# Designs tried in a protein design chat: VH-VL binders against q9h9l3. Part 37

Target 1, 176 residues: q9h9l3
Amino acid sequence: PRKMVAIDCEMVGTGPKGHVSSLARCSIVNYNGDVLYDEYILPPCHIVDYRTRWSGIRKQHMVNATPFKIARGQILKILTGKIVVGHAIHNDFKALQYFHPKSLTRDTSHIPPLNRKADCPENATMSLKHLTKKLLNRDIQVGKSGHSSVEDAQATMELYKLVEVEWEEHLARNPP

## First folded at step 19 (VH-VL)

Design x44
Fold by ESMFold2, fold request of step 20:
Structure x44 (fold): chain C 176 residues (1-176), chain A 122 residues (1-122), chain B 107 residues (1-107)
Amino acid sequence: as target 1 above (176 residues)
Amino acid sequence: QVQLVESGGGVVQPGRSLRLDCKASGFTFSSYGMHWVRQAPGKGLEWVAVIRYDGRYTYYADSVKGRFTISRDNSKNTLFLQMNSLRAEDTAVYYCAKGTYRYDYTGYFDYWGQGTLVTVSS
Amino acid sequence: EIVLTQSPATLSLSPGERATLSCRASQSVDSYLAWYQQKPGQAPRLLIYDASDRATGIPARFSGSGSGTDFTLTISSLEPEDFAVYYCQQSYDWPYTFGQGTKVEIK
């Protein structure tokens, strides 16, 4: 059976007025929620806006951060050949400048059975915070310190497990 | 109930080494950053070093950089401080402190041990 | 390195009085400031973090305010157990630093 990992990224603002989203942290966990990778990543461009309220990234984190090109190589090596679970995962792949095979990609923001369990419209795009509260009875992304990509990746994997059997069977019948 | 218990303090001559241990219980040690903070007798508090929950990131105060090494063993719930080339000005009570934020190493110190005294004197 | 200067050095007050302690930073630390209490022979205890948030189990008589460079710890009505040394600490940038302390003593 093909191994499964969950990924979450945090982005900071680069470019004019800090509007470009650049990768500043990436966390990858295995099926059991154990951390496989968790690095702070230095964007190739000057950071204009740390976006700390959401990203949890501060200038202290960048002091010994891994340069983007090196971190990207490390991350892609981990992802290759695996089913990758994420939430709104296209944003993570965009920040990584990477395309993962669609047949090996699972996006908890777009799984109808998961929405149904949360008593939400089947085709709605639901936030990770909302799904986690409803289905796991946990509060994530709370307070003023920003998001934890480790915590978010772990929550994403736990959410997927709730619908894994049903959704994998659905995908086998309906290949992307 | 969070507990942090330091050990390994004592009297040593200048230039010698000591290792401090901090045994943690009552929380998921492997999820939190850990710090050392020291207090010279009759003086204020001085932050010494931090290590991230997984040991991959550290930072040191300039006064100890190159001489002290912070490390951890998550399988034993233990934080360490290796102190080399000790000087008289390193004389202090050394506190083990838990970081406030899960999966981070920035922030504040929400739980402290009772400290262990290191005296550097001839 | 960010220097935190506390004032006054010593504050002598009677039980029931309001105590006001100041911490001034050499540059802006935004709201990344904490206050700790330390009683003789004991480890410090976190009172306030992020300038104004009370830590778990801290009585409501303790409050923090300020941002940027000027911060205040207020004890609204002193209790006998409040005599101690109080330290501010910034987590804005490496290295983390503490103020030199304010000793609050009961008259």
Scores: ipSAE 0.807, ipTM 0.915, lowest interface PAE 0.9, mean pLDDT 93
Fold by OpenDDE, look of step 19:
Structure x44 (fold): chain C 176 residues (1-176), chain A 122 residues (1-122), chain B 107 residues (1-107)
Amino acid sequence: as target 1 above (176 residues)
Amino acid sequence: QVQLVESGGGVVQPGRSLRLDCKASGFTFSSYGMHWVRQAPGKGLEWVAVIRYDGRYTYYADSVKGRFTISRDNSKNTLFLQMNSLRAEDTAVYYCAKGTYRYDYTGYFDYWGQGTLVTVSS
Amino acid sequence: EIVLTQSPATLSLSPGERATLSCRASQSVDSYLAWYQQKPGQAPRLLIYDASDRATGIPARFSGSGSGTDFTLTISSLEPEDFAVYYCQQSYDWPYTFGQGTKVEIK
């Protein structure tokens, strides 16, 4: 079987009025939750809004942050050929300016069996926080410090593992 | 319960080196940034250095930059401070302190050791 | 570096009285401000973080307020065990810095 990784990215606001979402942190974990990659990333444009409440990114994180182009290369090297698990992962790929094959992508925000297991509408988009609490009885994204991309990636992987067998069978019958 | 125990303090002459250890328990050490903070006798607190949970990010106060090295061994739940080229003004109680947030080396110090005294004197 | 100035240097009060401690930053630290308590011969203890959030196990009589450059630690009614030195600390930028401390002593 293919190796599986989970990814979570944090973005800050750049451009006019900070409306552009730029990658500022990326975390990748393996199937067991071990951190394979975790870097703060320096956007190519001036940061207007750190969005700390949500991103967890602070000014001090950017002092030795990895330039975006370098980080992107490192991340893509890890993701290539892998099954990539994420939550609302299209946002992560957008921030990375990268397209991962759909057949190798698993988005926990769009897995009906996962929602069903959490007693949520199958076609609803549930937050990672909610699913994690409901299915793993774990609190993430707590407090004013913002998100931890490592914790979020780990939670995402664990959630997927709950429905992995069923979902992989479904995908085999219904390839994207 | 969280516990931090510093060791390695003592009396040394100027120019000498000393290594401090901090043994952590009661929490997932490998998930938190760790700090050193020092306090000269009868004086206030001075932040010294920080190291991220995986050791990949470190920052130092200007007063110790180039002389001190913060490191960690997560397999042993131990934080280190290698102090070289010691000066009289480095005389202080050195505290190891736990970062408040998981997988984030920024923030505050929610738990402290009892400290170890380093005296630099001729 | 960001300089934190605490006032007053010494605060002499009696048990049961209200204590108000000030911490002023040389530039804005947003809400990235903490308060610590230190008793003689002991390590500091975190009281307040993010300007107004109480740390785990901290009594309700301790409260923090403020943002930007001006912060206040309030002890609504001093207990005998509250007489100590209090430090503020900013986590807005490197290097992290502390105030010089306010000593709360018994009158």
Scores: ipSAE 0.919, ipTM 0.955, lowest interface PAE 0.5, mean pLDDT 96
Fold by ESMFold2, fold request of step 20:
Structure x44 (fold): chain C 176 residues (1-176), chain A 122 residues (1-122), chain B 107 residues (1-107)
Amino acid sequence: as target 1 above (176 residues)
Amino acid sequence: QVQLVESGGGVVQPGRSLRLDCKASGFTFSSYGMHWVRQAPGKGLEWVAVIRYDGRYTYYADSVKGRFTISRDNSKNTLFLQMNSLRAEDTAVYYCAKGTYRYDYTGYFDYWGQGTLVTVSS
Amino acid sequence: EIVLTQSPATLSLSPGERATLSCRASQSVDSYLAWYQQKPGQAPRLLIYDASDRATGIPARFSGSGSGTDFTLTISSLEPEDFAVYYCQQSYDWPYTFGQGTKVEIK
């Protein structure tokens, strides 16, 4: 019996013209939605564009932020050996410079039974905001202050729980 | 119906300590950053300190760094301000204030308590 | 730290008149500025946040404008309950700061 966590990350722009996405916040919640980890993270490169409209990250958050290498070590200790749930989770792992075993990864943007519950085409890529509104009757990512990785991780876990029994059985029969 | 109720104010001599409490209700206390803001008699507002929803991040005004400690107990919906080495210039009404944004500690103060008076005099 | 300078210090007006209050920042604060009202013996009340957004329950006669370094609070037609002290506050950078206040008093 493996423990399950949900993760969501916020990224800022680094590199030329701020086009590189670098990790600036990471939130991890347990199965019940309790926060296990929520840290602001200082990228190793100069921040060119905070992307605050979407990331919710401002200069103030970086004042006491954890350096990337230290934060990555903390995060990976939490993720190791666990089923990790996310939405479009490849982007989170890319920002972490990390590869989690596919057999232990659950991506709510690519679960056909979840789309069926939302009356969406099974292979459509649906936004977290849309799925959460439709299936949980809950608004996330509201206002102009940016996304909350805590809210998003919590929503992602609740969405997965709607299809957990079916999808875990499917994966047991069809190992990746 | 957000409610913030401060307590613990009083008259103290310079160099002594006080602890202020702020009991919160009517919102999910553990989701919001909390602030202390003070106002000396007849004067304007001065921001004192902030603590994030989970207590992991704090920041202090320079006037109180090293002397004051902000903390919270989310199981009791209570915010604290421990004030050590009090000085005459710390004399003020102290307000507890709720931050505007969930799971953040930046922004503005959308709800305030009624305040508690701290008087530091010899 | 960012200094907010409010003008005028006192604004003496009659009910029904238009009040215009200024807040100038020592550096750009983008739109990270709020306005508060404080009546005698009461805690401050949030009126405007993010320079121009009216807080919940605030009457439409209150409006905010500006960005960068120059901000204005306008009360289009003063009501008796609007005679109070008004403070601006920036949330652009640590530490957060308030202006020194503008008192709006009955003429």
Scores: ipSAE 0.826, ipTM 0.917, lowest interface PAE 0.8, mean pLDDT 94
Fold by OpenDDE, fold request of step 20:
Order: sequence, then C-alpha cells, then structure tokens
Structure x44 (fold): chain C 176 residues (1-176), chain A 122 residues (1-122), chain B 107 residues (1-107)
Amino acid sequence: as target 1 above (176 residues)
Amino acid sequence: QVQLVESGGGVVQPGRSLRLDCKASGFTFSSYGMHWVRQAPGKGLEWVAVIRYDGRYTYYADSVKGRFTISRDNSKNTLFLQMNSLRAEDTAVYYCAKGTYRYDYTGYFDYWGQGTLVTVSS
Amino acid sequence: EIVLTQSPATLSLSPGERATLSCRASQSVDSYLAWYQQKPGQAPRLLIYDASDRATGIPARFSGSGSGTDFTLTISSLEPEDFAVYYCQQSYDWPYTFGQGTKVEIK
C-alpha cells in the first residue's frame, strides 16, 4: 500500500494589504501521527499580518525560519508519490504553489461518510475543530494562541483513519 | 500534576563546565518547548535559553551564547543545560520552565522547577 | 533587547488594600506580557499571560491590563499570602526579558 501522510499549513498575510496568504508553517505527520516535517517558513515577501490568532505564527518564529523556496522543495520531496490527507487541503496546496494528484489527495472536509459519522450533513463543510471534537472527543485550536499545525495534522489523520476503509473503497469504484 | 526537578548544581571554579538536568513529568514533555531561567542571589529573573519540542529550534541570551547549550532527550523526559567556560556572573539558581503552548517554543512559563544552585567562585 | 521597567520598586501595603503594579516596555510588545509571583525560597508562579488572562488556579483578585508599552497588575484586595515579589515578562521578541521586579511587602 502507498504511504500516507497528513499535512497542515499555517499562513500569514503578505502583499500591500496583507491579503496574500503566504506559507509560514508546514507540518507533516505519518500514518501514526509521528512528525515528519515541521518548519516555520519565511515568505518571499514582507509579512504584513501574522494572523497570529488563527495561524499561531509570531514574529519570533521568523528569525530562523526556512526560506520558502527551500521549504517548498523539502515538502514536495516528502509528498511526492504519497497519499496526502488534509482538511480543506486546497488551501495548503495553494500556499505551497503545488498541486498534488487528485487521485492521491484526501480532503477530510469533503468526505461525506465522515460527516455522517459526526451527525453532520454529508455535503456540508465542517471545521476540523468540530469534527475532532465530535469524533475524537478532543479539543484542538483552543485559546487565543492560534492553531498548531502539528495538532491539526494529527487530528486530520486520525479522522481519516475512521473512514479510511469505506472511503478508499468508494474512491476505487469512483476514481476522481 | 506537572513536575519539574532540576539537578546538577554545585560549586565550580571559573572556566570549568557543569551540566544541569531537568526531569519532567505530569505532561507530554515531547510536545512542549522548554526554557532555562536563572536568578542570581538576591537579584531578578533572567531568561537563559529555549528549545523547541523536537530540539530543532534553540535561542540563547547574549550573556550565555557560545558557552551554554540547551538540549533535550524526549525519550527520558529530560532537559539539559551544558554550561561551559563558567564565569562568576553565572552564579545563580537555575530554573527549568515549561513553555505554555504545545508544539511551540514561544510564550510564557506556566510551570517551574524548584531550581538548582550553581555557584562559580575561585 | 526590550527593557521592562517596573514601578514602584517596593510597595508597602496592609492586608485588604489594593495593590497596583506597573510595567513599562522600551518598545511595544503588543499584548505579549506576563506577570509572575515569587515568594521567598520558591520558584516563580505564572499569574497573568497575554496581558490580561489569568493562569489556571489564579484567584480573581489578580488582574492584568494594558497593551503596547504600559501594563498594570492589580491585586484588588491583598491577602497575607500575596506579599511577594512580582515580575513582568515580555514574549514579543527574543531575547525574552523580565522587569526588575516589584516587592509587595507588609506595611
């Protein structure tokens, strides 16, 4: 079977008004939740908004942050050929300026069986926080310190594992 | 309950080396950044160093850069401070302190050890 | 480095009185400011973080306020166990720094 990893990224605001979402942290975990990659990343442009309340990114994190170009190369090397699990993962890939094959992508924000298991509408987009609480009885993204991409990636992987068998069978019958 | 226990303090001559240990329990050690903070006798608090949960990020106060090394062994729930080229000004109670946020190394110190005294004197 | 200056150096008060401690930063630290209490022979204890949030288990009589460069720790009614040294600490930038401390002593 193909190796599976979960990814979660944090973004900061760049550009004249901080409307450009730039990668500032990326965390990748394996099937068991072990951290394979966790780096703070320096955007190529000046950071206008750290979005700390959401991203958890602070000025201190950028002191020894990995330049985006280098980080991107490292991340792509890890993702290549793997099944990549994420939540609303299109945002992560966009920030990475990378597109993973659809057939190897799993987005927990678009898995109807997962929503059903959480007693949510199958076609609704539920937050990672909500699904994690409902299905794993765990609180993530608490407080004002912002998100932890490591915790979020771990939660994402655990959520997917709940529906992995069913969903993989579905995908086999209905390739994207 | 969170518990931090420092050890390794003692009396040393200037120029010598000493290693401090901090044994952690009561929380997932491998998920938190850890700090060293010191306090000279009768003086205030001075931040010394920080290390991220996985040891990949470290930062030091200028007063100890090049002489002190912070490290950790997550398999043993232990934080270390290797102190080389010790000076009289390094005399202090050294506290290990737990970072407040999981998988981060910034923020504050929500739990402290009892401290271990390091005395550097001729 | 960011310098934190606390005032007053010593505050002499009686139990039941209100204590007001100040911490001023040499530059803005936004709300990345904490307060610690240290009693003789003990390690510091976190009281307030993010300028105004009480740490777990901290009594309601402790409150923090301020942003930018000026911060205040208030003890609404001093209890006997509150007589100690109080430190502010900024986490805005490296290196982290503490104020020199304010001693709250019994009058």
Scores: ipSAE 0.931, ipTM 0.959, lowest interface PAE 0.5, mean pLDDT 96

Design x44
Fold by ESMFold2, fold request of step 20:
Structure x44 (fold): chain C 176 residues (1-176), chain A 122 residues (1-122), chain B 107 residues (1-107)
Amino acid sequence: as target 1 above (176 residues)
Amino acid sequence: QVQLVESGGGVVQPGRSLRLDCKASGFTFSSYGMHWVRQAPGKGLEWVAVIRYDGRYTYYADSVKGRFTISRDNSKNTLFLQMNSLRAEDTAVYYCAKGTYRYDYTGYFDYWGQGTLVTVSS
Amino acid sequence: EIVLTQSPATLSLSPGERATLSCRASQSVDSYLAWYQQKPGQAPRLLIYDASDRATGIPARFSGSGSGTDFTLTISSLEPEDFAVYYCQQSYDWPYTFGQGTKVEIK
C-alpha cells in the first residue's frame, strides 16, 4: 500500500500576450487533508497576466516566492513514489514540467464511478466545483478572490475517497 | 463570535523590548492570515506586519523591519509581536487584526481586537 | 510605498445629509481598496472592501465606488452613529497603507 497525496496548482500567464501557463502556487495535502506543502512560486519568465480572478495570485504573493527550479525540486521530492490525486491533473504536471507514472496518478475529472455518484454522464468531464457541491455539499472557489489551491486539493482528496475502493480495484484489473 | 484579545502592553524605556500576545477565538485561526496594525495617540492607522495562516510568509512595514518579529502558535490560537529596540515613535495602541481570506495573507482586516497600549518614554 | 490621501480632512454635516469622502492613491491600486470606520475609543470596523462590496452587517446607506487612483465612500443619509473617523486602506502591494482619515462630525 502506497501513500496518497492530492495536489492542486495555480497558474499565471507568461510569454507572448500572457498565453503560456506558468506555475505560481502549488498546494499538496495528505490523505487526511493536512497541508504538506503550500508555496508561492516565482516563474522563471516575466509575469504578463496574473489571472487573479481565477488563480488568486497577486503581485504581493511573488515577493519572497520560491524560484520555480527550487520549488519544483521540493514538490517532486514529495510526489515521488506516491499515488498523486488531482483534478484535470495533466495541467498541473505540465506546469511542473514533470511526468508522474500513470499507474500512480488519479484524476477526479476522469473517474466514471465518481460521475455516476453525482448523477452525471459517466464519461463527461465535470468541474471540481460541481462535483464538490453535488457530492460533498461544499462550496469551493467562492467569491471574487480566485481559487484556493489548498481548498481545491482538499476537495479533490475527499472526492477520490468516495470511489477509492472501487477505482483502485478497477485499475488493478486494467493497468494503465 | 470572532474575538481577538491583545495583551502585553505597558510603559517601557527606549531601547528595551516588549512582547504582545493576541488570543483568538470564534474562527479557525490556523486558516487565516493575521496582522498587527497600530495607532499613535490622536493619529491615524499604520499597518505593521502580516503572517500567513501557517507562519510560512511574513511581511513588515519599513518602520519596524529588523526590530519587530511577528509569529504565531496555531496550537494555542495566539498571535505574537516581539518588539525590540523600541523607540518613542513606536508609542501606539497595537491592534490584532484578522485577514479576510482563507488560506491567504493578502487582503483586508475584517475583525479587530480592542488594542493594547504601548508607551515608549524616558 | 503607495500613499493614500483622503479629503476632506473634516466633514461637518447634520443627520440626514449625504456624506461624500474621497481617497486618492499615488498610483493605481486597481480595486484593492477598503474603507473602515472608527468611533471614539473603539477599534476600526470594515465597511467596504474591493472598492464597492459591503462587509457583512454594514447598512445599505454605505456605498463605495471607484477604481485605479480615485475612490469614494458615500453615506446616503447620515445617522447619529455615523459620526466617526473614516480610513481607506489599499491591499494592492506591500506594504499595506492607510489614508490619514476623514473625520465626519456633527454640524
Scores: ipSAE 0.801, ipTM 0.913, lowest interface PAE 1.0, mean pLDDT 94
Fold by OpenDDE, fold request of step 20:
Structure x44 (fold): chain C 176 residues (1-176), chain A 122 residues (1-122), chain B 107 residues (1-107)
Amino acid sequence: as target 1 above (176 residues)
Amino acid sequence: QVQLVESGGGVVQPGRSLRLDCKASGFTFSSYGMHWVRQAPGKGLEWVAVIRYDGRYTYYADSVKGRFTISRDNSKNTLFLQMNSLRAEDTAVYYCAKGTYRYDYTGYFDYWGQGTLVTVSS
Amino acid sequence: EIVLTQSPATLSLSPGERATLSCRASQSVDSYLAWYQQKPGQAPRLLIYDASDRATGIPARFSGSGSGTDFTLTISSLEPEDFAVYYCQQSYDWPYTFGQGTKVEIK
């Protein structure tokens, strides 16, 4: 269980209309919530929309941001061989242009026991904010400043820990 | 509850060095960016430097680049400003200021210390 | 750097009157603008952030408005404790910069 990390990424909009989601920040925490990685990342293309209300990314974050290719290498090195926990994690992997093995992936947006614990429909997709409030009695993603990938990653890990034993047993019986 | 207490100010000659300390309490210091802002006597406010929560990102005003170094010790809840090659124009009250947002070094200054006076004079 | 110009330099008013302070940016700062109050011998205090959001504990008589390059701080009815110097500050880009300040003094 200690070979487990949680990841959360923030994306900005690139491309002609800003519809391409490009990685702009990535935070990785260990099982205890300690930050292992937290970098602002410079997309290869010009940023059209910082999506600050959601991403928390601002122009000044990009001044000395780590180039995407370099950051990607750093991140992949951390993730390799780990159980990676995330919320709607397919978006993070997509932004990273990386696919982690399904058997080593845990998506808190698709864990029925977690939803059940939060008195939500088991097959529903609940937001990280909602689950965090219900199960951890903590407010995240508050205000207009945007998300904090560090806080979100920490919350994700804490949520998973609530159902870790049950879910790991389930996965052992039902490998993805 | 939030408290910032600067220390280390004093009178120094031009060319000398001085280190300022800022002791923080009442909040999770290690989760916030911290700033230095100074104010020359009878003048306005001037942003000096910022450091991210983990110390990995720093930015400086052009007026102090290459001479000042912002740093922090999260284990001691302390912010530092190492000032080298001091000039007369560095004379000011130096404030440490808390960044507004957790795990973000951008934004505003929601809490300030009382300031410490640095006087550079021959 | 982004230059913030405040006006007027000095505003002389009586208690109970409405105060309107202006801050103009040399380029757009979107809504990344804050207002601070500083009394003699004291550190600045955050009043408004993100152009219009009141900081914790700030009385309702303080309000901020504007976006882009033109911003306004309004004190609907001046209290004796409101006579001070007010600064605007942009957080749009490095380096962060302040306006030169507006002194609100008693008439």
Scores: ipSAE 0.931, ipTM 0.959, lowest interface PAE 0.5, mean pLDDT 96

